# Designs tried in a protein design chat: VHH binders against q9c0y8. Part 9

Target 1, 316 residues: q9c0y8
Amino acid sequence: MSASHPGILHEYTERLVAFELVGKSNVTLTSNVTRSLLLFVGGLGDGLLTVPYVQELVNPLDEIGWSIVQVQTQSSYIGWGTGSLKRDDEDLHKAVDYFLHIGGADFSTRKIVLMGHSTGSQNVLYYLTQSILPNYLIAGIAQAPVSDREAAYQFNGKEKTKELVDWVKAEYLDKGLGNDVLPRSKVENFFGEVPTSANRCIDLTDVRGNDDFFSSDLSADDFAKTFGNLKEISGSTAHSQLILLMSERDEFVSPSTDKAQLLNRFRESIRPTTSNSSLSGIIPGATHNVGPKSSPEALKWLINQLITALRSFIDQ

## First folded at step 21 (VHH)

Design P1
Fold by OpenDDE, look of step 21:
Structure P1 (fold): chain B 316 residues (1-316), chain A 121 residues (1-121)
Amino acid sequence: as target 1 above (316 residues)
Amino acid sequence: EVQLVESGGGLVQPGGSLRLSCAASGFEFSEYEMAWYRQAPGKGRELVARITSGGSTSYADSVKGRFTISRDNAKNTLYLQMNSLRPEDTAVYYCARYTVTWSGGKYWDYWGQGTLVTVSS
């Protein structure tokens, strides 16, 4: 991975930016009219160029007429600690709108796919399920969708996590202090140096919290409220596609969890069923972020899967 | 079980030198950022020096040019070379591990028992 990457920095709304990475063709630098966009949103702690495989996607996507854009939201880097899926969704809507309209009428045919990594997967699913989708947003890709709650169970212990939740509810939420930032001395083993609000803590760690989409202990009814609630495309009876890409060696998923089974549970819950992409799967040999400790074939698999998906969207 | 054990402390005269060691066990030492802290009598614990997993170092202003932090990953050992010691360097010195939480946040999660360094004439 290179220390630098050429591209265009976009201010898509006040004080928020997105970075459109330039491929070898340099088409992005001259004209974006013919480019469809993969808008990428990272997970907790992520910002620009923090997910290793993003730069590796640039040229393969460029070859097929797609550009990748890393979107920074208010939640980027350490901002997630005081954020919410709702806030993120608002930012992402502004980003999508910006990229649709920056070229005026000439961009009316632009297609957009939203891709999320890790907690970005919650953003993707949230985006696809909360509002009627515009005709240019054709798919969502959730890479490494994992349960933050179960990650907390794994790293901090289930009982300690419950104790945290109970304490935060009692001392903050019940008192109307959900927006207050929790004392670092009490929660640093969960959130480190990241200022974290009471609400955000509960979103991430409570059973059926606002971010609790991918936990293995959720019921079919729970999944029906998220996976089962994809919204239609405006002006059409069609729906966006949802592609789920789990990492085979995801360190944030319990070793006792059958990932294949869990993925199937997610997929089976997707409604309408036509939104359930056959391209969903498990990235072989991949760590959470398909990083350097992944098998060599992991990145290649991911790239090929994405290319296949994105080509299919253009042909439609 | 994660364990950090400091050694090398003792009594030294002003202007003298001392080398502290921290033996790490129970984790992949090479993957972690490590640091030395110190706590003087009646004062709070303060950062002395840090070293990333990649070997980048940083120092408190009070020890710059005098102290050197280093690591031997093959030996799972952290070092602090202390030169030109001053009475104000008198403290219990601790080694600590810097870790990443599941949420990506970082904090110092493990500490050694400490080793006493006394600088006195």
Scores: ipSAE 0.746, ipTM 0.920, lowest interface PAE 0.5, mean pLDDT 94
Fold by ESMFold2, look of step 22:
Structure P1 (fold): chain B 316 residues (1-316), chain A 121 residues (1-121)
Amino acid sequence: as target 1 above (316 residues)
Amino acid sequence: EVQLVESGGGLVQPGGSLRLSCAASGFEFSEYEMAWYRQAPGKGRELVARITSGGSTSYADSVKGRFTISRDNAKNTLYLQMNSLRPEDTAVYYCARYTVTWSGGKYWDYWGQGTLVTVSS
């Protein structure tokens, strides 16, 4: 599907960009009206326009006064292999800070929602739990909050994954070589041709690795340290809303996993309880990225949930 | 289930030609990028040529202008036409399928058993 997409390319910090797609109204974040944004971060391997539903959101969001902005981080495309959640979070904070301050003095009430797809969901949860939120980032949305470790178990085998983890610890981490890129032949069936550091491998595939937020075998205590730790918005007693949207037919979740039960376990761990949005749910008929193999109702359901949420934030 | 079977190797004089074939089964061949790799004794595998599902090709510098990769999607077959062969082309030649992992990374996930090409001096 070749096409041109009208929009504004923002350089939000030196050499990092975000693309604001422009809807039918031609109103943008730089226009002389108040306009809010959904800031979108993709998963491993993602970049501009790689998640198929994003361009379908442009006009529905535009109709309610919201821009959708696709952020590129140092981890976009193949950059994730030598990155970390912490580095991603630093990039996202710079992007949020940039968007809070563009458009001139007339934009004093801009609202920001951070939305992540797949491992972008780890970015969202990390962003909301690491420090007091110094801005009006009023919600996080995690679409397909999927365990990377359990995906590795499903596709590479649990014992093969544990063997890799043990080998990386012994040959790299125990020797102080955590930043070294692993030999491609040893890891390509996990990470393909993406250069992947020892630390990144462990983050994604070890039990309680730094990215391991969504595994079904984690305890309530594990979830309390993440879902239970949402931070305040600075200058307020308010907290961000957290919306969790699982895909019903997610190909990276084991068929044996009870998604409704897992979603309930995540939601029951959210603290403060006022951050636990009733708009969380399972997208009916959706594949991982709500792509063309999804039922036709999947995209409509997703759009409806997002519009309901975003509208509620401007009515406050 | 996925099978890749190479054929067409053999002994050839320097300057000669050979045509390798790779018969594919167990998957939708037309939808995958494919490649030829080679491995000389005691050395690692090296990329020789690759061809996308749409027919775009690329070649290692060492074979550019001498080798041609092609595919016949109706026959589920990958080809390597090798001209102007040199002794350093002596290797076991493998065909390979390119795929994506759960992490979105891409790599060559299935390999044939190989066919030996010997270029004698």
Scores: ipSAE 0.484, ipTM 0.798, lowest interface PAE 1.5, mean pLDDT 91

Design P6
Fold by ESMFold2, last read:
Order: structure tokens, then C-alpha cells, then sequence
Structure P6 (fold): chain B 316 residues (1-316), chain A 121 residues (1-121)
């Protein structure tokens, strides 16, 4: 059964929208220039309302003067298969620029946090560490920052993943066909029926592919190039905060992975060290998207961490 | 281990009926969309009928009104009732499970061994 969700649909650039969910106060980003926002980007296959906990954040955030806004990018739904983190980053910067100014607001009156779920976590880390575009985020939040490559190893096998990578390089990349969509029959056990370019396949499944930020077999030097490279907030000497929230029962993380150890390796690599938020942690009892199979206290824990973080930004 | 085991195939005269069964094990059957496919000699596999986890069905045009897909979630069994059979229905019939990969893409990840249906005089 379906439901209706009250909110404001914003066209932040041509053909792309973001949905501002409206809480009990009925205050919006347009109606109040001091209202801040959590901009939310989902993972592969996600779009508006597909990540179940987003709706549950509306009223808790509303109570502290924050809107939650779910962004649609060109990669939403099946678009990711022919996209890239760079293209996503461009879309997200357009969304941030739009929301920075609506209702007559500007950087001094409005705080913006980017939160990503799953591969949306790669979007967050890319935005804060790799992007050449100006940074206006006070923080990034990565929920379920999981390795796509290690998920492929877990579900398809390491040797089969390596064979796919080698084949795609030989038959597509070496021939200048990186933008071509791969035959469904060759890749459906990795990507299903989603049209997937050769470049996107490599980004997701090759060692140090462009999406490969969270693999447990990466070195400290690898993490230094990403986690160790947090950008300043434009026009400031301050840096964005980074909050990492792993799900304790994440079905896309190998059972052999020590999540606490991996989280500590990520956190120890964060530079400047002042960007390493103490609010990072492992969500108790949570599945990947904190969905219905999660312990009932998982969502409450997540909300508490988010409220604590967001409150800390509004008094600065 | 996921297993799909078809049964109920055989030789039948034109105009006759057969009921195929697919016994499923190794997964939570009620959560998955399921389908019947068929493959005639020298042809590719073609979709016959689909049924969602919620019970919604769809059919290939060539079997509409003659075939009925159903499921019994308590028995972990998929069915295909085939009525008014024609010689062109002769094929190996497979049941299949629809799933989501780690990347969020969807496809048919498990297939049964097949059961042969022959429609001839």
C-alpha cells in the first residue's frame, strides 16, 4: 500500500528535483532563512523515499530547526549505471548552491549537511576530499560506508570479479569504449538488468576504482589520499566535520570484516584530526538501510546521533 | 543452498491440461517474485508467466486465458496450470527466482532443472 508525504518539490536544476519533507511545525527552507538542512543522497538504485528511515527523521529534525531534503541526481534509480561520482558531485554542488540561497538565505544564515546512504557515502567522501568545486558543507555524514568491490567479492567471488575487470579492460577500455553499455548476459549477476557502462563497472569493481574508498584491503597511504584530505569550507579556515555510521548487521559487509577495527582505520586517517567527529560509530542491530529487519532500537540510536550532531552545528 | 525443482511435465494431447509444480527450498519463498519460462527446441527461453511476492500476475500473450500461475507460500511451491494445450506449447518449462544483486540491480538468479511438456497426438 502507498502513502502521501507532504513537502515541497524543488527544481534545483533542469530536470532534477529535491524533495523537502515538511514536519509538524510547517516551517520550510523558503519560509525561514535561518532554517538549516540535511541534504540526503541514497545509494545505488535509490531515489525519492526509497530509504526507509528518511521519513522518520522529519519530525525530530523539524524540532531543532532542520529540514531533511532528499535529492534526486542523474544517478537516481537506474541512472547510476552510466554515471560516475564526478557527475554526482556536479549534481550535488548544484543542489547545495540552490538551497544555500532559497528564501533569501546565504552561508551565514544557513547550515548544510550532506548525508549519504550506502554509495551515497562515496558521494559524501568525494564531495569533501576529491571535488574541485567549492565546499559549503559544515559536515558530511556517511551511513553504511561499504565497499562495492568487497561486496562483489563476497557475492560473486574475488576471482570472478577479477575476470570481469580484466575482460572489461581488454574489450572496452583498451578500445576506447569506456562509455559503452556492457552486454546484460555478461554482467547481470553483478548489476542485474541495470544498463551499466564499462567505465562504471571498473569504478565499482576494480582495485582503486573511482568508487573504491572503503575497501578493507586498502592501505594507510590509500586512506591518506581520501580520508586524509578533508577540504576547508570555502572562505574559511574551518573544515567540514565527517561522521561515519556503520550498520552492525550490514548484509553487504563480509562476516569476516571486523567493523569496529575498519571504522577505527578510517577515523585514524581523517585529516585534519579536528574533522574526526566523536559521533561516528556502529548503529546497534542495524541492517544496511536500517530497515524493518533491524532491531527496533537501531533507528532511535541513529536519530539520537543525528540530533546530537545537528544541534552542535546550529550554535556556531 | 537455493533449490528449485520442477515436476508435472509429460506427454499430453492437444486440448489437454497439465499442472506444473516447482518446489522451492533454501530461501524465504514468500519474499520473492517467481516465474515460469519455457524453451522450445532451437529457440531461446521465453517468459510464460510471473507472480510477485504480493500475488500480482502477468502472462505472455500466447498463453493468456489458458495458463494460470499461482503460489502457495505455506508450501513453498509455485504452480502453472496449463489448459487448452497446443502443439506450440511443447517445451522444457523452468521455474525461476527474481532477486536483487549487491548493486541493487535485479535479475533471475536461480533456475530449476526444467520439466518437459510435449503436446502431440
Amino acid sequence: as target 1 above (316 residues)
Amino acid sequence: EVQLVESGGGLVQPGGSLRLSCAASGFTFSEYEMAWYRQAPGKGRELVARITSGGSTSYADSVKGRFTISRDNAKNTLYLQMNSLRPEDTAVYYCARYTTTWSGGKYWDYWGQGTLVTVSS
Scores: ipSAE 0.506, ipTM 0.804, lowest interface PAE 1.7, mean pLDDT 93
Fold by OpenDDE, look of step 22:
Structure P6 (fold): chain B 316 residues (1-316), chain A 121 residues (1-121)
Amino acid sequence: as target 1 above (316 residues)
Amino acid sequence: EVQLVESGGGLVQPGGSLRLSCAASGFTFSEYEMAWYRQAPGKGRELVARITSGGSTSYADSVKGRFTISRDNAKNTLYLQMNSLRPEDTAVYYCARYTTTWSGGKYWDYWGQGTLVTVSS
């Protein structure tokens, strides 16, 4: 059912907005210059309030002095088809910069945590590990970090995915046409109605493509280049915390995959080791987006885990 | 195996009525958005009516007020009630399933074989 949500719409760039959901206390990032913020970014196809549990976080976070802001990037909704992690990262850095400065906020006191859902998890990892821009996050949270490549394997078939990759490389990338949009009639079974560039297709579906962070067939060396390469927080020798929260019933992870083992592989690769949070785990009974088909305890578990994490960052 | 099988087509006079059925099998019917399409001779395939899993409906302007799409989830059947039929409604009518890819994009992934509706004096 349709509903109204109180909040503040922020123009953090000339053309992009972020929505701060306001809780019962009515405290905002503008009214309180030291207030901490959970910056939330969705996955492929997501926009504002498309992830079911986001609205459920507002009041619990508000009670502990945190605002939740959902960011719109150029990749929001159908924009991801012609986007990239690099572009997303630029948008996210602009958002972070905006929120660090609004209302005369003290740069040294306002804490920002970036939380990504699904492919938003790639954004989190990219920000913390591969971005050439300064890191201002106290922590990153990757919720439902899944391999888009392996999702394609599961839904479309491994061989068909490889055929797609090979075709796109031969007909587009090798010809310098990476920015061209692929014919819908050829790729709609992978991407639906979303206009998708050749480059974006390869990012998502090729082995060790730009978005390939969470595939189970990656090596320890592969993980070392990502999880093992967290950047220092700008102006400090400290590193951000990284929290990984997988969904127990994630429909985009193969049933043959041991999620616990995979999570451990990710965690063990995190460097420095001090960034490997003990709060990483598997959300019990949760589908990918912790939606209505999840167990009743799934959402509660997620909320409690987030509260625990966010409190710990204020105490630092 | 996913299957969609249309029935109910035939010859009818202008102003007459027909009821089309689409029998679905091989998937959880109640979870999917469904639609009726039609293709007239020499023309492209066009959307006639859609119905979400929740039961919300939409219609092409050319059939609004005359056609009604409905579904019976217990019977795994999609219906199209066609009233006040016109010669321009002559076409092969197809039922289709709307699905979401792993990437969140949506498309019509399964189609029936179609049923012919002819409106003629």
Scores: ipSAE 0.785, ipTM 0.931, lowest interface PAE 0.4, mean pLDDT 96
Fold by ESMFold2, fold request of step 23:
Structure P6 (fold): chain B 316 residues (1-316), chain A 121 residues (1-121)
Amino acid sequence: as target 1 above (316 residues)
Amino acid sequence: EVQLVESGGGLVQPGGSLRLSCAASGFTFSEYEMAWYRQAPGKGRELVARITSGGSTSYADSVKGRFTISRDNAKNTLYLQMNSLRPEDTAVYYCARYTTTWSGGKYWDYWGQGTLVTVSS
């Protein structure tokens, strides 16, 4: 039948919550002010327990003194269609500020890593490179940093996607109606039954739309404005580490895309170069969300990379 | 490639019964939520019943206790058993597949051609 998952529900700002899963040690972020955390944000449509590997991380992280916390933003579940990366970033900064200080913790002893899956990877990169808000993350981890625009090209066709973009610009953006929800009949093969604003459609599907960080046809100059622009950790001269983890069998990446070459292009663009983690890589045999169709060793590989990274952030 | 083919419609007297079938091909049937919809003349398409991949069912209020949705995953077939039929049940009945797009949004992406059920004396 169904299962229970013990944990602590945190209200990190009015009516926005994050769920701290409790491992076998029973130590929590409120019971130990020096305990560090992996803050996890999913992709489009995700919420609590929708990304299958998250619950498998609880005990491995607990064994090294880390909590895993699943954050819900205004974009969780079906909320993404009327949202934006900027709105997500504001929510995530509130969550980071909350966890940085609960129980009397401070940034000098508690480490916070933001990990994003799928579109959550855009949240990570936005946080570290585009946000105007202070950065308190020791690292960001992007699992399956996939282009939404190129996925639309793959599954809906490039010309159909361009036709949609042109239509939305003409009928909505040019008329000042960017916040209006698009007619479902016009967009359901892209976005299903999720209410989707004109602005959100453009963010996801237009060339250099606001979500368009990972497309393979972007130039080195494009990557310099994102990957090349990691910000300092506030109050220090150090920068966050950035770890990129592609899935080898990612079904949302075109078969014609050379993932190793694309990953190298992302990594070579990272500035400062000291933020380019050697732990980046391609998860062997993994599907997009490292789910049950993945090879058996995919999850173990992911856990090992995460444990290696998280240990390195603690003085030893 | 994906096909849904309904059968079993026809003319039936009030109080009678019919069993509709929907033969599915071109996809892994057991992994998808499926539904029956109907459309009467001059009305919009309405949900009749739906069944999850795990077998959980739900029904429109107007058919509860009279209609039963079921699936046979070994035969890739969706069924609708319709009992105690009324003239108001007259409609074209469609089977439909529920899916997720690349964006994570969900909708009914494939529909059969429909089968006509007429309930009259």
Scores: ipSAE 0.564, ipTM 0.816, lowest interface PAE 1.3, mean pLDDT 93
Fold by ESMFold2, fold request of step 23:
Structure P6 (fold): chain B 316 residues (1-316), chain A 121 residues (1-121)
Amino acid sequence: as target 1 above (316 residues)
Amino acid sequence: EVQLVESGGGLVQPGGSLRLSCAASGFTFSEYEMAWYRQAPGKGRELVARITSGGSTSYADSVKGRFTISRDNAKNTLYLQMNSLRPEDTAVYYCARYTTTWSGGKYWDYWGQGTLVTVSS
C-alpha cells in the first residue's frame, strides 16, 4: 500500500541524503540533541523504503528515544555495480559525521548505531574492522550477513562462477581495466541489467574478494583478519559492540549451510571478545529481508533484540 | 521445472485476430512480471507488451490500441489478444518471466519455445 511517511530529509553531503522517519512523539534528531539514532544501510538494490521492516521500527525506537535513519549512498539502487565497500565506507563516515553534530550534538550525548541489511552487513563489518577512518559508532548490527560468493555458487553454480572470475581477471584486471563495465551478456544471470564493473564482479564473487566476509569455506585465519580486528571507538578505550542477526529461512543461504554453526564461527572470531554481543542470533521464521513471507513472530523477535540492545547503549 | 508454454499461433489474414496463451508452471506466477516478445524474420527480438505482478501494463508503440496483454493468476496463464493484425506482425512470439537475481539485478530468466504467427493474404 502506498502512504505518506512523515520525516526529515537530511542532505548529509552534496547530493546524498538520509531520511529520518518521525514517530508518534514528533521528537527528532534536530529537536533533541540527546536523542540517539540507528543509521540503516540496505543491501544490493536497496534504497529508501525498500526493506520492509524499517518502517515497523519507527515507533518502537521512538518510544525509547531513538530515531531510525535510512541512508542513501552512491551504491543505492543500481549504483552498487560500479562501487566498492571502500566508497560506501566513505559515504557512511560522512553520514555519521553529519549526525554526530546536527543540533549541537556530540558523541558524549548522542549514540550512533550502524545497522546493515544483506550487503549492508559487509558495510558494517568494513566500517568496524577495515576502514582507515575514525570509528564513532557505539555498535554495529548486521542483519542477514550472507556471502555473495556462496549465493552465486548456489544460484549460478560454483564452476560457472569460477569460470567468470577467471575470465574477468584475464580480460580486464590483468589489462588494467578493472573499472570497465562488463558486457551484459556475460554477467546478466549474476547481476541482471545492473551495470557492473570488473572490480565489483571480483569483489563479490572471487574467493577472498573484497566483499567476501561471510563465506562458510573461509578459514579461522580469514575471520581473524576481519571479525578479529574491531577498532576502538575514537577518543575512547572502548570498542564497538557487534550484533549478528541471521534470518532462519534466508533464501540466499544454501539449505546445506548450518547457520547456527556458521554464526558461532563468526562470533568466536570477534576480538576483543567483549565486543561479541550476546544479542546475536537467528531470527525465527525470517526470510532474507524479514518480508511478508516471514512467520508472524519474526518481526517481534527482531524488534525485541533491537530494543534490548539500544536501551543498553544509553544506560552507561 | 520452471516452464513457459506458448500456444495459439497460426496463419491469419490481415485484419484478423489471434489470442496467444502462455501456460506457466513451476513457480508462483502471480508474483512475477511477465512479457511477450517477438522476433520477425531477419530482425532482432523486440518487446511487445509487459504486465507487472500488480497488473500494470505497457506496450510497444507499434502495437498500442491493437494488442492487449492480460493475465489470469488463478490459471497461471499469460495472454496476448492481437487484433487488426498486419503483415509486419508476422513473427515468432515468446513469453518471458522477469526475475531478480541473488544480487538484486533483474533480467528475463525464462523464455518459452515460441509460437509462430503468420499474417498473410
Scores: ipSAE 0.560, ipTM 0.818, lowest interface PAE 1.4, mean pLDDT 93

